# Ledger of designs, part 382: VH-VL binders against q96il0

Target 1, 167 residues: q96il0
Amino acid sequence: APERGAERRDTAPSGVSRFCPPRKSCHDWIGPPDKYSNLRPVHFYIPENESPLEQKLRKLRQETQEWNQQFWANQNLTFSKEKEEFIHSRLKTKGLGLRTESGQKATLNAEEMADFYKEFLSKNFQKHMYYNRDWYKRNFAITFFMGKVALERIWNKLKQKQKKRSN
Key: E = the ipSAE of ESMFold2; O = the ipSAE of OpenDDE; V2 = 0.75 times the mean of E and O plus 0.25 times the DockQ between their complexes.

## First folded at step 16 (VH-VL; framework fv_ebrasodebart)

Design M25 (at its last look DockQ between E and O 0.33; V2 from the best seeds 0.61)
Fold by ESMFold2, look of step 16:
Structure M25 (fold): chain C 167 residues (1-167), chain A 120 residues (1-120), chain B 108 residues (1-108)
Amino acid sequence: as target 1 above (167 residues)
Amino acid sequence: QIQLVQSGAEVKKPGASVKVSCKASGYTFTEYYISWVRQAPGQGLEWMGWISAHESYTNYAQKLQGRVTMTTDTSTSTAYMELRSLRSDDTAVYYCARDLSYLPRGFDYWGQGTLVTVSS
Amino acid sequence: QAVLTQPPSVSVSPGQTASITCSGDKLGDRFAYWYQQKPGQSPVLVMYEDSERPSGIPERFSASNSGNTATLTISGTQAMDEADYYCQAWKSSTAYRVFGGGTKLTVL
C-alpha cells in the first residue's frame, strides 16, 4: 500500500528520525527533526479527491522539502570536515599533536575558533547566496500554485452554487 | 538559442580515465544543474549523476560512486564528467543535460552525446 | 534500487492511439517524465511533471501518472513518432533519477 511505506519511514532504528504519522490523517504533519539535516519533515495529507492541480502542488512541496533536507545535510557534513581541517592545520602550525597527553582530542580556544567560523562563512558565502535564491524562487512558485488552488476551490464552490440555482 | 555542446569522441584502453566536457550557452548557467546520462550500445539510458553549476555540489549514481567526478567552470559555462578505471562495459554514448535547480522541469535540453569506446 | 518497467515494444498503425506504460512502486507519488529518442540522436523531453507538455511538442502527446503506473499517450500517431520512449522518475529531487528500460514504438 502507498501509506504503509510513508508511516514506517520514520520508525527505523538506524539513527534517523523516528516518526510514525497516522495512516489516514486529514492534515499535514510536522515530524521530528531529521538526524542528518536537523530539519523537521512535513508529511503531506493526500485527500482521495485531490485535483490534478492539488497533486502538482503537493509534489512540488515534497520535492522542495527533499531539496532543502539534502542541502543542509551536505552543509552539516562540510562544516564538520572543514572544522576538523582548520583545527588540525592550526595545531600543526603550533607544533602540537592532534591529541593531548591524556589521549583526548586537542582543541583550539574560543578566539581561534571564532576565526574558523568567520572563514567558513566567508568561504561558503556564494553557496548560501545561491541556496537562498533557489529557496525564494521555490517559495514563490509554491505560493503561486497555492493561489491557483485557492482560485480553483472558489470556482468549484461558485459552480456548485450556480448548478443548484439552475435546477 | 539554448545549446549544450560536448567534446568529441574518445577511444580509451581499460584502466584509463576519460573526461567529457559540456559547454552551455543561451541561458543562465547558474540556474541549472547538469546531469550526465550514458547509453551503452543497444541499451537504454542510465543516469550517472548531477552537479550544481555554482555550488560544486554533486550527487552520483551508487553504481558509479568512487569512479566518477563531476566539475564545473562557471567562467566558461562548462561542465565536466570524468570516469576513471575504465572497463569495456563503460563503452557508451555520454550525454549531458540541464536540470532546472528550482523547479522539476526534467531534462529539457541535451548535449549531442560523446561516444567513449573502451577497448584493449 | 528503484526499477521502472516498460514494455519492450509497442506497434500502432498511422492515425491510431499509442499507449506506453511505465510501472514502478508508488510511481504516482513522484513526478514522472517522458523522453523520445530517435536512432543516432539525443533524447528529447516530451512530457514533464506527469502531464505537462514542453513548448514545441505536438498536442497529440499526453501523459498521466497515478498509483504505480505512468502512461504516455500519442493520439493520431504519425510516422515521425517512431522512436524509443523512456520514462523517468526522480526518487528524490536531490538524490537520484531513474529511467525505465525504454519502449520501441513502431508505426506500421
Scores: ipSAE 0.617, ipTM 0.827, lowest interface PAE 1.2, mean pLDDT 84
Fold by OpenDDE, look of step 16:
Structure M25 (fold): chain C 167 residues (1-167), chain A 120 residues (1-120), chain B 108 residues (1-108)
Amino acid sequence: as target 1 above (167 residues)
Amino acid sequence: QIQLVQSGAEVKKPGASVKVSCKASGYTFTEYYISWVRQAPGQGLEWMGWISAHESYTNYAQKLQGRVTMTTDTSTSTAYMELRSLRSDDTAVYYCARDLSYLPRGFDYWGQGTLVTVSS
Amino acid sequence: QAVLTQPPSVSVSPGQTASITCSGDKLGDRFAYWYQQKPGQSPVLVMYEDSERPSGIPERFSASNSGNTATLTISGTQAMDEADYYCQAWKSSTAYRVFGGGTKLTVL
């Protein structure tokens, strides 16, 4: 009995974007698109005198980014897998091989692929709706904390100005 | 009151599968994820994975990939964890825990745990 | 795998301050969470977002972070605080939840 090779479910390798921003950067850096998620990672700047509120905001942004990266990496893998399965299934149904006479990978026409895309979008519609909901909630929270940090910075600047006037 | 109520203890043979349920109550099920955590006897906590309440999104620990499946039933506010190809080292108390999907609140509510014993 | 490292045990006298550390690579970029587990019971969240207390957790529980180390502090430790304590954080890139090895707190 041929050992059915355990299909190594290609777990999205933890492709930590090896992009390291310059050590002396005083601002956020945007890396190249991740190979799995196609999202550009942001390397958040850490101020020397980071306030607890700024730290909280930074960590919230970081976790949200990682959440997004993981979601889209998995979604893209699923898409690629299902697309390949669809192509193979359709080619088989047509009695066509997986390769053309020229040795190229056999492809389906645009109309057949349109059916795949429609089906995929329909199947994943709810998934995308829930993702969008959670994405908006996360960004709302981030925006709220951004506002708080902005207010804190204004207040700190005002206090510093008062102290300079008193001396 | 917020509660997570798990199914009862299970005894399984090696190679079998186990399915543990976790019924949620007292909150809007769809706003949270369910994480599963196990603890072998005398050992620490091990995160297994999480699922969104709508079963639309899952994330499994690499060690358990291929053997674990998490599902949800929104109509009953119940989460399920199936572990296949059980081994002796899968003997543990299995916990479900509530995890907020959009804020870093941690696992704020836990089930009572389900003992799964894998013995020959 | 980014492993969170905790001391296996900490002992304190009643009324003294207990300190439990949790160290991990890039833990300074992530929120730390703390759980208390008593024998035969489910874990209970005692600290979230590095230093926030859930409702019902006594004020004697506090947490802080410095660099890649999170610290749970229990001031005026009581006999009822004897338990296993676990730190937890998100693992970078995978969104995995990772626990520390746990710390047994003994109140002598």
Scores: ipSAE 0.793, ipTM 0.917, lowest interface PAE 0.6, mean pLDDT 90
ESMFold2 (binder alone), look of step 16: mean pLDDT 90; pTM 0.930

Design M26 (at its last look DockQ between E and O 0.49; V2 from the best seeds 0.62)
Fold by ESMFold2, look of step 16:
Structure M26 (fold): chain C 167 residues (1-167), chain A 120 residues (1-120), chain B 108 residues (1-108)
Amino acid sequence: as target 1 above (167 residues)
Amino acid sequence: QIQLVQSGAEVKKPGASVKVSCKASGYTFTEYYISWVRQAPGQGLEWMGWISAHESYTNYAQKLQGRVTMTTDTSTSTAYMELRSLRSDDTAVYYCARDQSYFPRGHDYWGQGTLVTVSS
Amino acid sequence: QAVLTQPPSVSVSPGQTASITCSGDKLGDRFAYWYQQKPGQSPVLVMYEDSERPSGIPERFSASNSGNTATLTISGTQAMDEADYYCQAWKSSTAYRVFGGGTKLTVL
């Protein structure tokens, strides 16, 4: 069941610490977006009778989430840094300052900014391709463990049925 | 036979930089990450960060953010770690270790270590 | 900033069972790893994924991880097991690894 803190919006971002998952949820929870990665963290359900294999699956999913959040946080920072450097470089070649005479940050027009976006995507294309490859490999690993958990649960149900028939 | 061979010991002055190399062999370099770990004399292990072989993913320990740069050269199967603005407390043995991004196998193979001494 | 806590030393007699603990907040929610380091040598991975053993590591090495504590257990301890042992885990809410302070295992 949802908790009131999950829908809360603050005037000063306090992060996911204001979100409190339900005390006895039988399902994973999705929290508010992280301000640096823009990804929503999953709060994983921990059943009372979690097997070692189920624990490994949950831990792999948690690590994958953090791995993914770190990638996109870094990409967002790189995008912002390279955008400012591009603007600064182009303003300098035009003989313009970094700020307008009213004190606001000087910018480039949309056509000039399109050059930045094209350059950024081209420069980072290989990085994103190898990120996608690693993401697919993680999906394969997670799927593999999901299959092992499913087989374990089927085996336990069959063992339970055999025990009941011996009565 | 999987092997990580590091560059030799170095002596540096405070304020200088050091770049340690780690050449990998016996496995497909592009399928793994390289972690860097250091150990000050008589002290424990300290994780510094890791990098994917294609440089598509890096993460540095917060303590070292801004002073460390990790790179790779896939044509030579070599990873590099550069530490800038050296201090005397950066004196340590620096290890490279293989790490896997998608199965959590830990640091399964280690280099022999590179002693970096920072003194005047 | 917080580190995984290990006892500085553990002593056992040959043939006895050694138990080395590693404590950290919610450590049981993360994969734990164990490394052995002998004097003058690089560390060697001895346990991974909480309880998995790499090829070449004797069956007398086992490990567990639950709650706030991971435990490395060496049954039938031998003189060659004398070394420093480090735990490692993925630190919560950040995407990097943290080592424990290390435990010197002495086999009398």
Scores: ipSAE 0.559, ipTM 0.801, lowest interface PAE 1.5, mean pLDDT 83
Fold by OpenDDE, look of step 16:
Formats: C-alpha cells, structure tokens, sequence
Structure M26 (fold): chain C 167 residues (1-167), chain A 120 residues (1-120), chain B 108 residues (1-108)
C-alpha cells in the first residue's frame, strides 16, 4: 500500500503584512487587506498620555486582531487547497485535462462549484460556530473595556473642571 | 480541581514520531485552548503551538510547521500533540498548558510534563 | 536569537528586592506574562497581563511593562523564590507565544 504521504498541511505563511502607518498619525489607521486573511489590519493610535486602562484595551484589541488574522489566513489557505483538489478531482472524473485546448486553466461550471461550496460550508460549520463564539467573547471583553475607558475619561474631565473652579 | 495530566515518558529513534496526550479535568474543556511548550535539558521554554476546542483553530510555531500536529478529543477532554521526523534536538520535556481564548490570562495551568528522548 | 531577552542570572540577598527584566521590540505594545519554574517542576504563572497576579501568588510579586521592557519585581525576596523566571509575550503579526531565555534567580 503506497504510504499516503503525510499531506503537508501548508500552514499559512506567518508573514502577516506589517502595515506601517504614517509616523505622525493621531488616529487609528486601517491598512490594505492582508494577502492571506483578506482582513484589513488596524494600527491603533497610542496617545501620549495613555492610561493603564487605555493601554490594556489597546493590547486586547491588538491581540484579538492578530488572532483573527491568523484564523482567516489559515481558513483561506484550507479553502483554496480544497477547492483546487475538488476541481482536479472532478476534471479527472470527467476525463478532462487541467488545461483547456487554449491553454487556460480548466474550470468547473457554477452548478458543480455550488456543490463544493455546500460541502465545504457543511464540513466547516462547527469550526465556524466555535470561531464565532470566541470572536463574540473577545469583542464583548473589548466592548466592556471600551466602556470602562469611556467612564475613566468622563471622570478625568470632571476632576479637571473641578480643579479649574477651585483655582 | 483543575488538572492537566500528560502521558508517560517516551523513547524514540531518529525519524520516528511521538504522540503525547494531555487529559484535562476540572473545567469546561471547550472554553480554553491548549498550548504545547517544550524544554530541552538545561534550556529555556519553547512555545510549539496551540489548539482550540474541536480543532477549530490551530497555530504552530514556524520552526515546527509540517512536523507537528495538534488535535483534541472533546469527548474525553484530551489534547494530543504529534511530532514527526524526530531528531536528537527534539529531546525535551513537553508540557501542555491551558490558555484562555478571550481574556489573555496566560498559561495558568500546566501538565506535569512528558520526557521525550530521541536517541540512536 | 530569542525575540525576548532576559539576563541569564540575577542574585539577591534575602529580604532585598529582585528585579528581572525582559526586553523586546515593542514589548510595551503587548501583554507580558511571567512564569516561575523550580527545578524538576512545571512552570507556574506568577504574573499576567503585565501586572496582574493570579490567585495564590504572594503580593511581593509585581510586574510592569513599558516601552520595550517588562520587569518582574520581587520585594522582600525569600529563599523559596529561588527559581528560573521566564517572560512571555505574543509575537506581533504571528500570534505566537514567545518566551524569553529565562533568568536564574539566586537568593544568597
């Protein structure tokens, strides 16, 4: 029995494009879509007088973004690989080559591809459910800390107003 | 009580594979990730990768890509780490550790470690 | 080279304050974690999210993270604190967990 070569799960290359925003940006900057995840990275602004709570929020957002980038990079790689395998398998079954007479890459029709998408979604349904769960939990945490930061900012503004009235 | 219990020590030849198990108890297995960390004799800690519940998300260290596979069995709350094409420099104590999926809590619980010796 | 750099060893007298540093590019933009490892034992989380203490960790343990350096501080160091200490942080763009090289703390 030919040793089924351990399918090298091509892991997405770890090279998330390091989007570097302009040095003088005073705002969050959205980069171009990453080539692997297709997600647009956000570079978070760091205020000069960042509070510990603001810093914690920023770090949490950054970590969540990186987690999300890696998930989708891997998912897109898996999708692309399985799609190609599906196409090749179907073409082979039809007795068709991988290339047309014109030298173009042979493709399947929309109906055949619909079967692939249905199968892929079905196969990955649980994976996506758990991803969504974790994504919601992370975003809930972020939202919670956003609320805390907002309250802190309000409180600091009130204290400053009181100090100005006392002088 | 939260506990991670790993499989026993392994001795392997170069080129072989090893599969280490980590059984989790005392918490909801599906709410956490499992990270794997190794430590060569007299050396520091090296992160190998992590896996989420139901294998929905895996992330492997680049150095180990293609040689490492992490899996989980939710029915038994057990994580597995397989390392293939073993080399002498893979001789280490291998640890599983719990990692929280939302709040960054670090590795708050660790297994007892599994010694894997790769020798000719 | 380890992405996170620690001094290989730190020595302190009993009752004195030990300080262990962990340096890395933009480490201040990431959460730092600290682990204690005693000989023949599994690592134990002693600090998380830069400055938070897990339950059961003594108050003499504190940590900070600013700029490119995270610092673990042990006030009133005791003989039982003799161990190897490792910092950890996420590697930017990869979501890898990266450890420092470790610091051996000796209590003289």
Amino acid sequence: as target 1 above (167 residues)
Amino acid sequence: QIQLVQSGAEVKKPGASVKVSCKASGYTFTEYYISWVRQAPGQGLEWMGWISAHESYTNYAQKLQGRVTMTTDTSTSTAYMELRSLRSDDTAVYYCARDQSYFPRGHDYWGQGTLVTVSS
Amino acid sequence: QAVLTQPPSVSVSPGQTASITCSGDKLGDRFAYWYQQKPGQSPVLVMYEDSERPSGIPERFSASNSGNTATLTISGTQAMDEADYYCQAWKSSTAYRVFGGGTKLTVL
Scores: ipSAE 0.768, ipTM 0.904, lowest interface PAE 0.6, mean pLDDT 90
ESMFold2 (binder alone), look of step 16: mean pLDDT 90; pTM 0.928

Design M27 (at its last look DockQ between E and O 0.44; V2 from the best seeds 0.62)
Fold by ESMFold2, look of step 16:
Structure M27 (fold): chain C 167 residues (1-167), chain A 120 residues (1-120), chain B 108 residues (1-108)
Amino acid sequence: as target 1 above (167 residues)
Amino acid sequence: QIQLVQSGAEVKKPGASVKVSCKASGYTFTEYYISWVRQAPGQGLEWMGWISAHESYTNYAQKLQGRVTMTTDTSTSTAYMELRSLRSDDTAVYYCARDQSYIPRGHDYWGQGTLVTVSS
Amino acid sequence: QAVLTQPPSVSVSPGQTASITCSGDKLGDRFAYWYQQKPGQSPVLVMYEDSERPSGIPERFSASNSGNTATLTISGTQAMDEADYYCQAWKSSTAYRVFGGGTKLTVL
C-alpha cells in the first residue's frame, strides 16, 4: 500500500507530481527526497517467498537508510542554525539590520558566506570522517549479504537441476 | 570479557543536573555506540538516546530533547550522560548499554545501572 | 508515534510453552529484539534480529516477527525463566529505538 513519503504532499509546479509508491511493484524504487535529510528513501519490494537471508538483507538496508537519514537530518538542522547565527552575527558587527529596506531577510554575499562554509567544514571534519567510516562499514556488510543472497539463489538453481536429472 | 561499569548512585534536588559515567572494557570502544536507557521504579525500560564513541553521531529520544547531553572520552573508554533540569519523575535507574555500529545486534552488554533519586 | 504493545502478564505451567507477543504497526518490517530482566538485575539480550539467539541463551528461547506482531516463545519453560520481558524495535519515522511496555512471565 502507498505510504506518506518523507515530503508533505502539496500541489506543485507543473514539473513535479505527488509521489506514491506502486502497491504491486516487483522492484525496489526510489521515493522523493526526505524533507529533513534531503536523501531519497528506497521503498523495498517484499516478494511473496522471501527467504530468511533475503529478509535480513532487506531489513539491514532499511535500518541503514533510516540511520543515514537521521544523521543528515540532524546535520542539516545544525547547518541551518549555525548559518543563521553566522549571518546574524556578521550583520550585527557590520551595523546592518536583519532585514533589507524592502523587508526581506538580509543576507551576506558569496565571498562572506564562504567563510561560514569553511568554518562549518573545519568544525565538523572529524564528525564526518567517522560518519563516513560507519557508512562504509554498513555498506560493506550490505554488499556481503547481497553476495550471500546471490550464492543462495545459484545454489537453489543447482538443486533444481539435480532434482530434475534424478526424476 | 566485555564489561560496562557505571558511577554510583546520586541524590539530586529538582532543577539540578546529573552526569552518569559508564566505563567500557574488554572491547574496542571506538567501534560501537553507547545507548542510555532508564527505568523508573516499578516501570518499564525507556530508551533515552545513543552516541557513537567518537561523538560523530548522537540521537536523543524526542521527549528528552533539550535536557539531555551524551558525551564520550575515548582516551578512558568512558561514556557520559547528563540530564538537566531534573524533575521528580526523572527518578530512575539509568543504564548504559553497548549498541550497534554497523550490524544491528541490539543492546548486547549492559552496565549495572545507576540510581538517580530526585527529591525536594 | 509508534507504540509497542505487550500483554502485562503471561502465566504458564513448568514444562509448557510460553508465548509473549509484541504488537506494533508494520513491526514485521523491522528487526525486533527481546530482553529478559530479573528482579534487581540489568536486562539481558535474549533474541536479536527477529529470531537470532545470542550465545549463552538456551535453545528453548525462540522468536518470530511478521506482520504487526513479534512473538517470543519459550518451550519447556522453567522456574528460572520467570522474569520481565521487553521487546524493542526502531520507530521508522523518527529513526530511534522504542521498548514495549513489558510482560511479566510467571511460572506456576
Scores: ipSAE 0.570, ipTM 0.800, lowest interface PAE 1.5, mean pLDDT 83
Fold by OpenDDE, look of step 16:
Structure M27 (fold): chain C 167 residues (1-167), chain A 120 residues (1-120), chain B 108 residues (1-108)
Amino acid sequence: as target 1 above (167 residues)
Amino acid sequence: QIQLVQSGAEVKKPGASVKVSCKASGYTFTEYYISWVRQAPGQGLEWMGWISAHESYTNYAQKLQGRVTMTTDTSTSTAYMELRSLRSDDTAVYYCARDQSYIPRGHDYWGQGTLVTVSS
Amino acid sequence: QAVLTQPPSVSVSPGQTASITCSGDKLGDRFAYWYQQKPGQSPVLVMYEDSERPSGIPERFSASNSGNTATLTISGTQAMDEADYYCQAWKSSTAYRVFGGGTKLTVL
C-alpha cells in the first residue's frame, strides 16, 4: 500500500519579512509586501526617550499589524487552495487534463473563473464583514492613543518652554 | 457576571477525537475571541490557538496544526475545540479563555478546565 | 520559536518582595501578561499590558518591562501569593500567545 505522503499542509511559514531598516533611521519604515499576506509591514521607530504612552501605542500598532498580516496570509492561502481545487474539479468534469498538450497548466476561461470569484466572495462575505469590524475597532483604539500621545507631547513642550522662561 | 463554563472530563483512547465545549455568558460573545490553553499534569501552560466569535479568524499553534479545530456557535455563545488523533501526551486539562479582539487585555476570564485523559 | 524564559522557582519570606523575571527575544516590542495559578485552579490574570492591574488584583502586584525582560514584582508577599506564575506575550510573525515555562513562588 503506497504510503500516502502526508500532505504537508503548507502552514504559512512565519515569513518574517527580513527587511531590516537602517539602524540610524528616525522614521517608520515600510517594507516590501509580504509574500503571503501581500501587506507591507511597517517597522516602527523607537524614540530614545519613548514615553510609556508612546510605547503602548507602538506595541498596540505592532500587534494590530501582526494580527492583520496573519489574517490576510491565511485568507490568501485559503483562496489559492480553493481556486486550485475549483480549477481541478472543473477540468475533471470537462474530461480535460491538468496540463495542455503543450505541457502548460490547464486554465479555465474567464467566465468559469468569474463563477469561482462570485462563489468565493459570497462564501467569505461574513468573514470579511467581521474582519472589517475588528479592523476598524483596532484602528479606532490606535487613533485614540495617537491622540493621547499628541496631547502628551504638546504638554511636555509647554512645560519645557515654561522651564526655559523661568531660568 | 462573566462566566465560561466548560464541558465535563473526557476519557479517550489513542487515535480518537475529543470535542470540548465552552459556554460563555455575561458579556457580548461576538466582541471577543476565545483562546484555548492546555496544561499537562505537572507542566506549564501551553497555548493551543484562538478563534473569533464568528469564526472569521482562527490561529492554531503550529504543533497542533492539522489536529485541532476551533469553532463557535453564536446562537448559544459556545466555543468548541476538537482535537483529533489523540496521543498519550495530549492528556491535559484544557482551558477556554476570553481574549479581546481589538485591545490587548490578555485572558481576563477562564473556564474551569476540562480534563482529557488519553489512555490505552 | 521565541521562548519566554522564567526561573523555575522563586522563594521569599513573608513580607519580603518577590521578583519573577520573564525573558524573551523582542519582548520589549510586545505586551507582557502575567497569570497566577494556584493548585487545582484556573489561571488568573494578575497583570496585563506590561504594568496594568485588573480590577480585584491587590496593589502589591506590579509589573514592568525593560528591554527583553518583563518582571512581576510582589511587594509584601503573603502566604496566599504562593502559586505558579506564568508570563505571556504575543509572538512575532505568528500572532501566537506564548507562555513562559512558569515560576513556582514559595513563601517560606
Scores: ipSAE 0.791, ipTM 0.918, lowest interface PAE 0.6, mean pLDDT 90
ESMFold2 (binder alone), look of step 16: mean pLDDT 90; pTM 0.931

Design M28 (at its last look DockQ between E and O 0.46; V2 from the best seeds 0.56)
Fold by OpenDDE, look of step 16:
Structure M28 (fold): chain C 167 residues (1-167), chain A 120 residues (1-120), chain B 108 residues (1-108)
Amino acid sequence: as target 1 above (167 residues)
Amino acid sequence: QIQLVQSGAEVKKPGASVKVSCKASGYTFTEYYISWVRQAPGQGLEWMGWISAHESYTNYAQKLQGRVTMTTDTSTSTAYMELRSLRSDDTAVYYCARDQSFLPRGHDYWGQGTLVTVSS
Amino acid sequence: QAVLTQPPSVSVSPGQTASITCSGDKLGDRFAYWYQQKPGQSPVLVMYEDSERPSGIPERFSASNSGNTATLTISGTQAMDEADYYCQAWKSSTAYRVFGGGTKLTVL
């Protein structure tokens, strides 16, 4: 019996696009869409005099971004896999090969694919609901810290103005 | 009081599977994630993966991909970790830990640990 | 190899300050967490979000970060602080929780 080669389950390669912004950038940079998640990574600028609160905000944003990248990479992989399986199953049921006479990959029509999309969305609805919940919680926290950082910056500017008036 | 209570020690043969349970209490189970961490005898902590509530999504360590499955039962507030194709180097104390993945809080509560011994 | 590097051991006299470092690539972009583990016990979170203490953790525990290095500081170290200490961080690109190799703190 031929040893069925262990199908290397394409683990979503840990290859978040190593987008490296220019070294002299003084602002956040947006990279190209990641090949797995299709999300554009953001490289966050680190100011020379970053406050502890600014650092906390930056780190929270970074972790949230990576969490999102990982989630969508996995979802897209799952989607692609299930889509392929669906197509293969349907073609087989129709007595059709995986390739056309022209050698192209056989596909299903839009109506047949609509059934797949409906089923996939239904199956993953709850998963997406929980993802959205967590996404909102993270973004709420980020927004909260953005507010704190804004207040800190205002306060620091006011202190500097007072010191300049006293001299 | 928040508590994570794990199942008892297991002895398994190489090639077998083990399933460890972690019952959570004292908090809303669905608002947190569960991470699994193992520690071989005399070694450091190794993160295995985390699972969200309702088994909505998981993240497994690459080293354990294909061999580990994490699940949850929300009705009993219990998390499960199954490790398959056990090897001698899988001998370790396995911990469940509460993880708030949407906030950087770390693992603030831990189970008591479950010793899994893999011996021929 | 552990993505986070810790010294294998640190020794300190009672009442002195112990410092445990944790270094990793891009650690400056991540929160550091610190855990204490005593023999035969589960780990206990002692520091989170780089410098925050859980309730019940003594004030003598503090943490800081500089660049790609996190540091756990124990001021006025006591015999009860003898334990293994692990740093943890969110691994870049994979969303993994990664531990350091651990540091054995001995109080002499």
Scores: ipSAE 0.601, ipTM 0.840, lowest interface PAE 1.0, mean pLDDT 89
Fold by ESMFold2, look of step 16:
Structure M28 (fold): chain C 167 residues (1-167), chain A 120 residues (1-120), chain B 108 residues (1-108)
Amino acid sequence: as target 1 above (167 residues)
Amino acid sequence: QIQLVQSGAEVKKPGASVKVSCKASGYTFTEYYISWVRQAPGQGLEWMGWISAHESYTNYAQKLQGRVTMTTDTSTSTAYMELRSLRSDDTAVYYCARDQSFLPRGHDYWGQGTLVTVSS
Amino acid sequence: QAVLTQPPSVSVSPGQTASITCSGDKLGDRFAYWYQQKPGQSPVLVMYEDSERPSGIPERFSASNSGNTATLTISGTQAMDEADYYCQAWKSSTAYRVFGGGTKLTVL
């Protein structure tokens, strides 16, 4: 379902809080935006009696989050680099320097920049399509393990109810 | 039968570039990533980076940023690693290894290695 | 950045149990992997996902990962197990893989 593939993007009101996770939190929580990816990481709860299956699920979710953060950090850097290269190339063609007489970075007008945005979107469409495929595969694996953990927890509750009745 | 077959040994001077190939067979190339790992003589393994088969995702070790480029050709099921501005301490055996995009399986298949010697 | 520390060498008598450790800050929060490399050969994956064994790897190979330490254990060690062993884990700050320094296992 998600067409963009980055469903963890921050939609909260503006402002970033410096945050320290509670020591005794029994739940996952969302940290501040990563500087390079602009995504908010999930900080996963680690229960004291985590089962092997629960450990595998947590590690898989954590690795997937980091994989995703690195992808978008790389895309943000690529966007910035290619934008500067495009501006530099067009200024050079005009015989202009990289800075104005006042020392500010020279730039292009909105019409000139529209060519960059169209080229960037076209170039990166296929990359995002394959990223989304890999993202869906990872989420399928995570969902599968979530189901296994849920069944394990239900089974453990049934064992506890049988033990309580036998007392 | 899964195989990764690498290009032959190379001798380079400092400042040159080298491009090592890794041809995959026996599996669906586009379903996996390729990692590159090097090993200097008498030293341990050093992870250099990985690339998805469609080139949609590439990540390089920080030590090598700016000097390494990894590419693929899906029509030939081949991955490439190019290292630029070579130094004598880049002398190593360079391995390609299969890596998986969605399961934590590690480097389950390795190429035979390519010796790159950098000497003045 | 993250460092995975392994002892440089471990010696064991044939038939005895060998243990090779890999230490890193909160390594137990990551999947750990183990590779075997014999002289002049490419590495071979011997353990993945902390404790899982690939097909073709003998059952005498086992592994664990908890706290700051992953351990590769070889029971009933044979002369053919003599090799260099490397641990590997995912490094969270840069989302890439890191190898330990390697351990030379000697079987006398």
Scores: ipSAE 0.584, ipTM 0.813, lowest interface PAE 1.3, mean pLDDT 83
ESMFold2 (binder alone), look of step 16: mean pLDDT 90; pTM 0.931

